VH-VL binders against q8ixk2r445to577. Designs and how they scored, part 219

Target 1, 133 residues: q8ixk2r445to577
Amino acid sequence: FFGMLQNKGLTDYCFDYNPPDENQIVGHQVILYLCHGMGQNQFFEYTSQKEIRYNTHQPEGCIAVEAGMDTLIMHLCEETAPENQKFILQEDGSLFHEQSKKCVQAARKESSDSFVPLLRDCTNSDHQKWFFK
Short names: E, the ipSAE of ESMFold2; O, the ipSAE of OpenDDE; V2, 0.75 times the mean of E and O plus 0.25 times the DockQ between their complexes.

## First folded at step 11 (VH-VL)

Design qa11 (framework fv_cosibelimab; at its last look DockQ between E and O 0.05; V2 from the best seeds 0.00; counts 0 for: pae E 12.4 > 2, placed apart)
Fold by ESMFold2, look of step 11:
Structure qa11 (fold): chain C 133 residues (1-133), chain A 120 residues (1-120), chain B 112 residues (1-112)
Amino acid sequence: as target 1 above (133 residues)
Amino acid sequence: EVQLVQSGAEVKKPGSSVKVSCKASGGTFSRYAISWVRQAPGQGLEWMGVIIPKFGTANYAQKFQGRVTITADESTSTAYMELSSLRSEDTAVYYCAKSRYWGRDSFDYWGQGTLVTVSS
Amino acid sequence: NFMLTQPHSVSESPGKTVTISCTRSSGSIAYNYVQWYQQRPGSAPTTVIYEDNQRPSGVPDRFSGSIDSSSNSASLTISGLKTEDEADYYCQSYDSSKKHWVFGGGTKLTVL
C-alpha cells in the first residue's frame, strides 16, 4: 500500500512528516495534519516487511517507536526491519505495533489543538482505524 | 540522465492484444513511477495507468480497467503495457513517462512513443 | 474525480503575451500541483512548468505559471512570444481520490 495514511475517526487528517532540516530526517515525531493530496511529506509506503516508509527522500525513513515511548519517531530504514519498526495494518483498519502490543490512535497533543498518532491499548475506536488513500 | 526507449510501431487487428515495452536507463528503476499515456490522432493526452516496479502492482484509469495490464522487470529495467480486446478507437501513440518523484504528479522524462494501429 | 478544462485554441502575434487557462471542475485547484506540458507535432510532450509555477532547467523565464483560487484555475503565461512557441499545451494535475493523473483537453497555440 502507498499514499496518504488517513484516520477514519479524525476525518481528513493524514500522517505527516516535516522535519526542520530536510537533510536530517531522523529523530523527529510524526504528526497528523489536514490531508492536502499532494503526496510529498504525506506520502508513505507500507512494505512487505511491515514498515511504514517515508521514501520520497534519500536516505529513506521508517517509522519507529522507541522502547517505553508512545510516540511515532522517524528512524533510518535498515536492510532487515527492526522489531520497533514493524506495524501490522489489519483488515479492520487497525494499525498494530507488534513489539509493544498496542494500536496507533489519533490523539490531541497535550496543551495544543494539534494532533498526533500515539500508541494506546487496542480498542474498536474509529480513531484507531487507518487506510491508505 | 534518465532515458526511456520504447518498442517499435505495431499494426493489430480488432480483438487482439498489443504489448509495448519501455526500457529505462539511468537512475534507480525500482523507485520510478512509470506511467503510460496515449494520444489518438488529433486528440489530447490520456493517462492509462502507472506502475512502481518495486511494488510490482499497478494502478489503472477506470476507463481501461480490465483491458490493460502494466508490468515491470527490474532485471532489465523495462516496463510493459499490454492492452487487450483492441478496437479501432485504440489506434494511438502510446507513451511511457517517468514521474518527477516517486508518486509525484509531474512527468519529467518521456519515451519517444509507439504507434499502435488497429485496423481490419 | 475532476476535469481540467482548457480553451481549444488561442492565437497571438510574435512579441506579445498569451495566457492559457486551466479550470478545475470540482475541488480546489490549489489542492494539487498543476503541471504544464508543451507538445510539438510529432514529438513527445516536454515539461515547461511544474508544481504550479516552477520552471525546469532550460525553460526560458518568459514561461510562467500561476494559480487563481477565486476562479479555481491555473494559468500558463508566455511573454515575448516566438514562432517556436507554436505548439499544443496541456495542463495536468493529480486526483488523489483515484490515484490518477488527469490531463486537460489541450490548447493549440498559434503564433502568427
Scores: ipSAE 0.006, ipTM 0.545, lowest interface PAE 12.4, mean pLDDT 85
Fold by OpenDDE, look of step 11:
Structure qa11 (fold): chain C 133 residues (1-133), chain A 120 residues (1-120), chain B 112 residues (1-112)
Amino acid sequence: as target 1 above (133 residues)
Amino acid sequence: EVQLVQSGAEVKKPGSSVKVSCKASGGTFSRYAISWVRQAPGQGLEWMGVIIPKFGTANYAQKFQGRVTITADESTSTAYMELSSLRSEDTAVYYCAKSRYWGRDSFDYWGQGTLVTVSS
Amino acid sequence: NFMLTQPHSVSESPGKTVTISCTRSSGSIAYNYVQWYQQRPGSAPTTVIYEDNQRPSGVPDRFSGSIDSSSNSASLTISGLKTEDEADYYCQSYDSSKKHWVFGGGTKLTVL
């Protein structure tokens, strides 16, 4: 699966990654932004290794969850996907993070008008449903 | 602060069409999703449809499909709702509404409403 | 699709607490956010609760929203009821599959 990773509940919002330096793509937080269909910052791939790859630059970045965090941070992809980079995109659209045992939810950034994907307890909320478009 | 200002009241004959405008100010129009909601006298709120000016896409409630057309002009930051084949049951106050930000499910801003009266 | 059902009317005395329910007919109430709108006679609706339990600026904290998955309903609670709270209240949600907004039938709140 590849393309825009769009949220079902938060209308027309997609995974978005826009590092300040295109040559240094790791270490920043993945956000949600209006789906624009232009690829680039919104082009992701779900791989057989259960990675969500930012498939725009080389070396490729993979979404990771750092210890104690509930945000999604871009790391470099590894030959063998580390545990903190493994996600299960389930048939129902839920995106499950194996290590934390939580689901990715489209949520409001605290005290902000922005939206971000956050790890939360798994529910049936459409805000935890994702699909590639 | 964002404001939605609608066109004035309309009196129409059955079978005719009405086009109501909604001008947005105080924000970025391209980030808007503008919905139209109507309210018949003494009745509740009824969602009619929505337009996303940035994409030029509109979606309509099934009840009004084929009879309602929602458009937007980004150059003037104005959305339009045209309802054709008017009938007496279409007599209502028509509101435009939008969320504060794109992607929200709420209507955070409302127009003042436009009364459309359909009578023979 | 689904419907949102509200009581037609509720009434309570000033200073008391009133709760208005909004029950979703199908699908989980938690699937999508619920909003609440206040509408006074002759006026456009105004948002009092968005995203289940968030209050816009200017809305007093005596207004609160909650979700009850067991009853598949949302609730608007108004504590310390004031005369000015007399209005119609509407719940609203979103059908993601159809990209439709859905309103409840509205509840008339009378302050006795």
Scores: ipSAE 0.019, ipTM 0.704, lowest interface PAE 5.5, mean pLDDT 91
ESMFold2 (binder alone), look of step 11: mean pLDDT 90; pTM 0.918

Design qa12 (framework fv_cosibelimab; at its last look DockQ between E and O 0.21; V2 from the best seeds 0.00; counts 0 for: pae E 7.9 > 2, placed apart)
Fold by ESMFold2, look of step 11:
Structure qa12 (fold): chain C 133 residues (1-133), chain A 120 residues (1-120), chain B 112 residues (1-112)
Amino acid sequence: as target 1 above (133 residues)
Amino acid sequence: EVQLVQSGAEVKKPGSSVKVSCKASGGTFSRYTISWVRQAPGQGLEWMGVIIPSFGTANYAQKFQGRVTITADESTSTAYMELSSLRSEDTAVYYCAKSRYWGRSHFDYWGQGTLVTVSS
Amino acid sequence: NFMLTQPHSVSESPGKTVTISCTRSSGSIAYNYVQWYQQRPGSAPTTVIYEDNQRPSGVPDRFSGSIDSSSNSASLTISGLKTEDEADYYCQSYDSSKKHWVFGGGTKLTVL
């Protein structure tokens, strides 16, 4: 799948990536922002390797979660997807991070009025349901 | 060190068309989002439209829909804005501006502006 | 779609602080990031604030941005005013429904 990765519960919010330096895409957090439908910073590809790719930029970025963390950050994609970059988009819309055994949930960032995707224990919440549009 | 260099000033008759160029250097043109913004004398900034060169996708402000065409040529790293059916109220400085991404990014680089004068 | 409304002009003395407002007419100001541009006479605009409150490299920290959801507005605050700050200032945001960028009407800052 490819396009805007949207949240069911947080209506009209999409995965969004806009690093402050266009030449350094690694190491910044993925956020949620109102879906705009215009591409690039909200355009992601879900691959057969179970990656969520930010591939409107070279080198391509892949969403990862570092060990012990709950935030989604941008890493470089590798030829064989590392375990921390594998997400299973299930039939019920849940986005499961296999290494951590947790699901991606839309959440309000504690120190701001921003929203972010975070890893949480899997539930049946619509805030853990995602789809491409 | 991105730089946007625009074509020179133009004087046009009502009813004609103008095509302004915007040549980019110092970055990867295909990854840019190029917008066109105009400013009539003594007035504010008015967004006209945008293109993503790698996709060829353009979108226009409703006011200009049907009169403006925005294109890009990756081989020359140049974006173009053509405005047709010119009227005296189209007299303005026309800027190209780059953002990294659609929707979220600020315009981090601007061209020097191109004065288009429409006189009867 | 929405409009961004700014005061037409603001004046203040060197060394003082000025705040320029940017009010969104419909939908929440917090739904889309707000940017601020400075335009000196005869020049293209330059960014002074992006993503509500971030400064580009080279912009002094006396420039700051904020969002007030209760008044549905963004603000640009310039402290320690200098005569070189005399310029036009524009806020900008994105209209998700129209997929367009929207500029405020602009504010002329005069430093007396």
Scores: ipSAE 0.014, ipTM 0.637, lowest interface PAE 7.9, mean pLDDT 87
Fold by OpenDDE, look of step 11:
Structure qa12 (fold): chain C 133 residues (1-133), chain A 120 residues (1-120), chain B 112 residues (1-112)
Amino acid sequence: as target 1 above (133 residues)
Amino acid sequence: EVQLVQSGAEVKKPGSSVKVSCKASGGTFSRYTISWVRQAPGQGLEWMGVIIPSFGTANYAQKFQGRVTITADESTSTAYMELSSLRSEDTAVYYCAKSRYWGRSHFDYWGQGTLVTVSS
Amino acid sequence: NFMLTQPHSVSESPGKTVTISCTRSSGSIAYNYVQWYQQRPGSAPTTVIYEDNQRPSGVPDRFSGSIDSSSNSASLTISGLKTEDEADYYCQSYDSSKKHWVFGGGTKLTVL
């Protein structure tokens, strides 16, 4: 699966990554932005290794969750996907993070000016439903 | 501080085309969306379209599909809006607008506006 | 698709509080952020509220934004009204069905 990763509940918002430095793509937070279908910042791939890859640059980036955090951060992809980079995109649209046992939820970031995907306890909320478009 | 400076006023005949420029300075250009918004005399704001300069791809309001072209030149940090088949109803002040933060849906910086007058 | 509806005009005396509403015709007002722009005669718009209730640097705290899901509307509130607040105010959001930005019709605020 590849393309825009769009949220069902937060209507027409997609995974978005736009690092300040084009040559340094890791270490920043993945956010949500209006789905525009215009390019690389919203192009992601779900792989057989259970990775969510940002593959517009080399080396490729993979979404990871750092210990104790609930945000999605871009790391470098590895030959063998580390545990903190493994996600299960389930048939019902939920995006499950295996290590934390939590689901990715579209949310308004508290005291901030953005929408972001956050790890939360898994529910049947549409804000935890995702699909590639 | 980021500034958007637009080209000067235009007077055009019906059926002709106009191309307005918007030069950005004081910040990053390539990664941020630039939108065009127009305002007819005594009327409200109307969004026309948006471009991501680094991608070179644009999205347009349905009303202007096929008649508007938005482009960007990263080397000069300049965005362009070209509107063809002009009619009197296109008489308006045209603004370029840009967000302060990447990944945001609001406009923080506005050009000074470009008056385009369409008259026979 | 949806529209954002604002009152055409509002008036109030200096020192008082005024509220400008922005009602979304369909879909939830909470689905997408709402912004507010101020425009004085002969000038370009300026942002006074972004992402529902955030205030840009330089905008006085007399300006505030809120969302009311029950009425499916956003509101711009200006307290301690000043003569300099006289302007047109526009709300703005995003239409997911059409994939484009949507502005309200604008509200003319007159300070009496």
Scores: ipSAE 0.017, ipTM 0.684, lowest interface PAE 5.3, mean pLDDT 91
ESMFold2 (binder alone), look of step 11: mean pLDDT 90; pTM 0.924

Design qa13 (framework fv_cosibelimab; at its last look DockQ between E and O 0.12; V2 from the best seeds 0.00; counts 0 for: pae E 9.8 > 2, placed apart)
Fold by ESMFold2, look of step 11:
Structure qa13 (fold): chain C 133 residues (1-133), chain A 120 residues (1-120), chain B 112 residues (1-112)
Amino acid sequence: as target 1 above (133 residues)
Amino acid sequence: EVQLVQSGAEVKKPGSSVKVSCKASGGTFSRYAISWVRQAPGQGLEWMGVIIPIFGTANYAQKFQGRVTITADESTSTAYMELSSLRSEDTAVYYCAKSRYWGRSSFDYWGQGTLVTVSS
Amino acid sequence: NFMLTQPHSVSESPGKTVTISCTRSSGSIAYNYVQWYQQRPGSAPTTVIYEDNQKPSGVPDRFSGSIDSSSNSASLTISGLKTEDEADYYCQSYDSSRKHWVFGGGTKLTVL
């Protein structure tokens, strides 16, 4: 799959990546932003290796979660996907992070009106359901 | 470091067209999101449209649909904005600007501006 | 479509603090990031705030941005005001329904 990765519960919000320096994409947080249809900041590919790639940049970025963290951050993709970069997009729309055994949820950022994807215990919430457009 | 250098000022008659250039240096031009923004004398900023050279796709503000064409030439690292059927109200400074990242309006680099004057 | 409304002008003395508002007419201000640009006469705009409250390299710490969902507005705050801050300031946000970018009308800041 490739395109905009949208949330079912938080209507019209998409994965979005906006690094402060376009030439240094590693280590910044993935956010949720209103889907704007232009696609560049919001264009992701779900690969056969279970990666979520930001591949409109060279070198390519892959979404990861570091051990003990709940935040989705950008790492460089590797030839063989590391375990912390593997997500299972299930038939019911849930996005499961294999290493942590948690699901990606749309969440409001603490003390803010901003939204981010975070790892949480898996539930049937529509805020944990995702689809490509 | 990214630099955007625009073509010089132009004086045009009503009904004609103008094509303004924006030459980029530094970074990878094919992946830039280059927007065009204009400013009439004493007025505010007005977004006109954007191009991303690697996709070849331009997107235009509704106000300018049918009159504006935004293109890019990767061999010269140059973006162009052409505005047709010029009127006196098109007199403005035209800026090119690079978005901070793709598709966003956070413009981190701006050209110096090109004054286009439309008069008889 | 929505509009971003800014005061036409604000003024304040050197060393004081000024706040410039940017109110969104429809839909939540929190739906889209707000950017702020500074423009001096005869010059191109420069970014002073992006993504609501982030600063590019080289922008002084005395510039800050914030969002207030209850008033549906963004604010640019400049503390320790200097005469060099005298400029026009524009807020900007994205309109996802029309897929275009919206600028506020601009605010002329005068430092007396």
Scores: ipSAE 0.006, ipTM 0.578, lowest interface PAE 9.8, mean pLDDT 86
Fold by OpenDDE, look of step 11:
Structure qa13 (fold): chain C 133 residues (1-133), chain A 120 residues (1-120), chain B 112 residues (1-112)
Amino acid sequence: as target 1 above (133 residues)
Amino acid sequence: EVQLVQSGAEVKKPGSSVKVSCKASGGTFSRYAISWVRQAPGQGLEWMGVIIPIFGTANYAQKFQGRVTITADESTSTAYMELSSLRSEDTAVYYCAKSRYWGRSSFDYWGQGTLVTVSS
Amino acid sequence: NFMLTQPHSVSESPGKTVTISCTRSSGSIAYNYVQWYQQRPGSAPTTVIYEDNQKPSGVPDRFSGSIDSSSNSASLTISGLKTEDEADYYCQSYDSSRKHWVFGGGTKLTVL
């Protein structure tokens, strides 16, 4: 699967990554942005290695969750996907992070007006449902 | 506080082109979508198109495709809207608008408007 | 594709409550956020409601937004109507199918 990764509950919001330096793409947080289809910042791929790849730059970035965190951070992809980069996109649209055993949820960032994908306990909420478009 | 300042009024002949500028200040520019909205005399608001400066790509309302060009200059934090093949029906106040929050669909900041008069 | 339909005009006396509707022609009104803008004569629009029911700083509590899925419409409600509320009001949403911003036709509010 590839393209814009769109949330069902927070309608028309997609995974978005826009690092300050396009030549240094790692270390920043993945956010949610209105699905616009005008650029590569919203182009992602779910791979057979259970990675969510940011397919805009070389080397490619892969979404990771750092220890103790609930945010999605861009890391470099590796030949063998590390445990903190493994996600399961399930049939029901839920995006499950294997290591944390939590689901990716579209949410408003705490004390902010920004929207971001966050790890939360898995529910049947549409805010935890994702699909590629 | 974010401000959008537009260029001055224009008077144009039918068939000509007009280019309106919108300079943003008081905030970030690159990743915030800037839309252009026009309003003919006594009429409602009409969305024309949008650009995300950092991408340099624009999307246009179907009605204006092929006739409107929206661009942005990040170095000057200025967006532009060029409308060609002008006709009398294009007489309107043209606004640029920007969201307060990145990735949102609202227009929270508005330029003061630019009157474009198309008359033979 | 969808359109947003507003009444052409509404009127009410000071101190009363007025409601302006915004009906979506297709798709769910709750599918995308709705914004409301106020425009006084000779002025640029200003935001009074964003994301269905949020208010920018400086907007009086008298202004409120709501969504009614049963009628597929959004509503702007102004309580304790004041003379300065006389203006044109526009609803707006986003059509993700064609990546278009969509405005309602506008409603002229007259304070009697």
Scores: ipSAE 0.037, ipTM 0.720, lowest interface PAE 3.6, mean pLDDT 92
ESMFold2 (binder alone), look of step 11: mean pLDDT 91; pTM 0.927

Design qa14 (framework fv_cosibelimab; at its last look DockQ between E and O 0.13; V2 from the best seeds 0.00; counts 0 for: pae E 12.2 > 2, placed apart)
Fold by ESMFold2, look of step 11:
Structure qa14 (fold): chain C 133 residues (1-133), chain A 120 residues (1-120), chain B 112 residues (1-112)
Amino acid sequence: as target 1 above (133 residues)
Amino acid sequence: EVQLVQSGAEVKKPGSSVKVSCKASGGTFSRYAISWVRQAPGQGLEWMGVIIPIFGTANYAQKFQGRVTITADESTSTAYMELSSLRSEDTAVYYCAKSRHWGRSSFDYWGQGTLVTVSS
Amino acid sequence: NFMLTQPHSVSESPGKTVTISCTRSSGSIAYNYVQWYQQRPGSAPTTVIYEDNQRPSGVPDRFSGSIDSSSNSASLTISGLKTEDEADYYCQSYDSSNKHWVFGGGTKLTVL
């Protein structure tokens, strides 16, 4: 799977990564933004190692969740995917974070009117359903 | 400001092969999605295949699998398309084109085209 | 894989509006973005619409694109026709299952 990772419930919103320095891509939060496809900020690959890769940069970025956190942040990809970078994209569109046993949900960013993907207890909500376009 | 410059016109006999080059400038070549598209005289556009140099593998239209090889050389920022076992119906203008995103957007830059004539 | 079917030709007078259709043979037109290209004689194609209904910088706003899921088709609409719009027009979509690009057969637009 590769392309724009879009939310079913929050229509027309996609995973977006916009680091302040294009040459230093680690450590920033993944957000949701209106799907536009005009830059490289919204293109991701889902790999056989169950990674969500930001492939527009070398070295490549992989989405991770640090222990005890609910935010999706960019780490460097490794040869063997670490447990905190493994997501299961299920047939029903849910995006399950294996280590935490939680699902990725489109949510409002705390203290703002912006949207972000966050880990939440798994439900059948369309806000926890994702697909590539 | 991406530019794609292709090799010159060629005349080939049936059964031979042709290799067309597409030299890119003005961007990060390793991350380009470079497609090859042909157009026979008076006919429409026909997609042949694509390569993204950093991944190193190409995807081909079913019609051309087994006859087309698409490669890239990052050191020269050049993509190549080689078509083997040429027939007269392979006479066409061959374009290289770069899509804007990992093969999911429009072809935003096109080479000037390379006429390949297959005649005995 | 699927095909994209366009009319072979369309014509209309300067100042009028024309619509060129692009019908997908199998699977939903809405599952994959549709692009439209203009090709003038002797030149490489250029993009006039991308991602269904977006115009690149420099393309006049009289060019528009739309999707009709009920007829499983995309449309390119050109209003205020000018003689310079006389060209061949191609629709294109991506087959994500096979990672292939598909072009429509092309439509010759004549401005009489």
Scores: ipSAE 0.006, ipTM 0.537, lowest interface PAE 12.2, mean pLDDT 86
Fold by OpenDDE, look of step 11:
Structure qa14 (fold): chain C 133 residues (1-133), chain A 120 residues (1-120), chain B 112 residues (1-112)
Amino acid sequence: as target 1 above (133 residues)
Amino acid sequence: EVQLVQSGAEVKKPGSSVKVSCKASGGTFSRYAISWVRQAPGQGLEWMGVIIPIFGTANYAQKFQGRVTITADESTSTAYMELSSLRSEDTAVYYCAKSRHWGRSSFDYWGQGTLVTVSS
Amino acid sequence: NFMLTQPHSVSESPGKTVTISCTRSSGSIAYNYVQWYQQRPGSAPTTVIYEDNQRPSGVPDRFSGSIDSSSNSASLTISGLKTEDEADYYCQSYDSSNKHWVFGGGTKLTVL
């Protein structure tokens, strides 16, 4: 699966990554932005290694969750996907993070500065449903 | 502080084209979406389209599809809006607008506006 | 597609509180941020509320935004109304069905 990773509940918001330095893509938080269909910052791929890859840059980035955190951070992809980069995109649209046993949920940032995907207890909320478009 | 400075007022004949510029300063340009919004005399705000400069691609309101072209020049931090086949109804103040942060849907910065008058 | 509907005009005396509504015709008002812009005559719009209830620097706390899911509407509330608050106010959101930014029709606020 590839393309825009769009949330069902938060209408027409998609995974978005736009690092300050285009040559250093790691270490920043993945956010949600209005789905614009123009590729680049909103182009992601779900791989057979259970990674969510950001494929617009080389080396490629993979979404990871750091210990004790509930935010999605861009790391470099590795030959063997580390445990904190493994996600399961389930048939019902839920995006499950294996290591934390949490689901990715579209949420308002604490300061209400933006929408972000956050790890939360898994529910049947549409805000935890995702699909590629 | 981020500023958006637009080109001067235009007077155009029906059927002609107009190209308005919007130069951004005081911040980053390439990564943030720039929208164009117009306002006819005594009327409300109307969104026309948006461009993300780094992508070089634009999205347009359906009403203006085929008649409006939005471009951006990263080297000069300038966005452009060209509207063709002008008609009297296109008489309006045209604004460029930009979000403060990526991920926002708000227009946090506004140009001063450009009056385009279409008259025979 | 959806529309944002505002009252054409509202008026109130200085020192009082006024509320301007913005009703979304379809889809949930809560699932996309709403912004509010102030426009004085002859001037460009300025942001007074973004992301439902956030105020930009320089905007007094007399201005506040809220969302009411039950009525599918957003509201701009101005307390302690001042003469300088007289302006047109526009709400704005995003229509995901057609990928359009959507403005309300605007509300003219008159300070009596």
Scores: ipSAE 0.016, ipTM 0.633, lowest interface PAE 7.3, mean pLDDT 91
ESMFold2 (binder alone), look of step 11: mean pLDDT 91; pTM 0.925

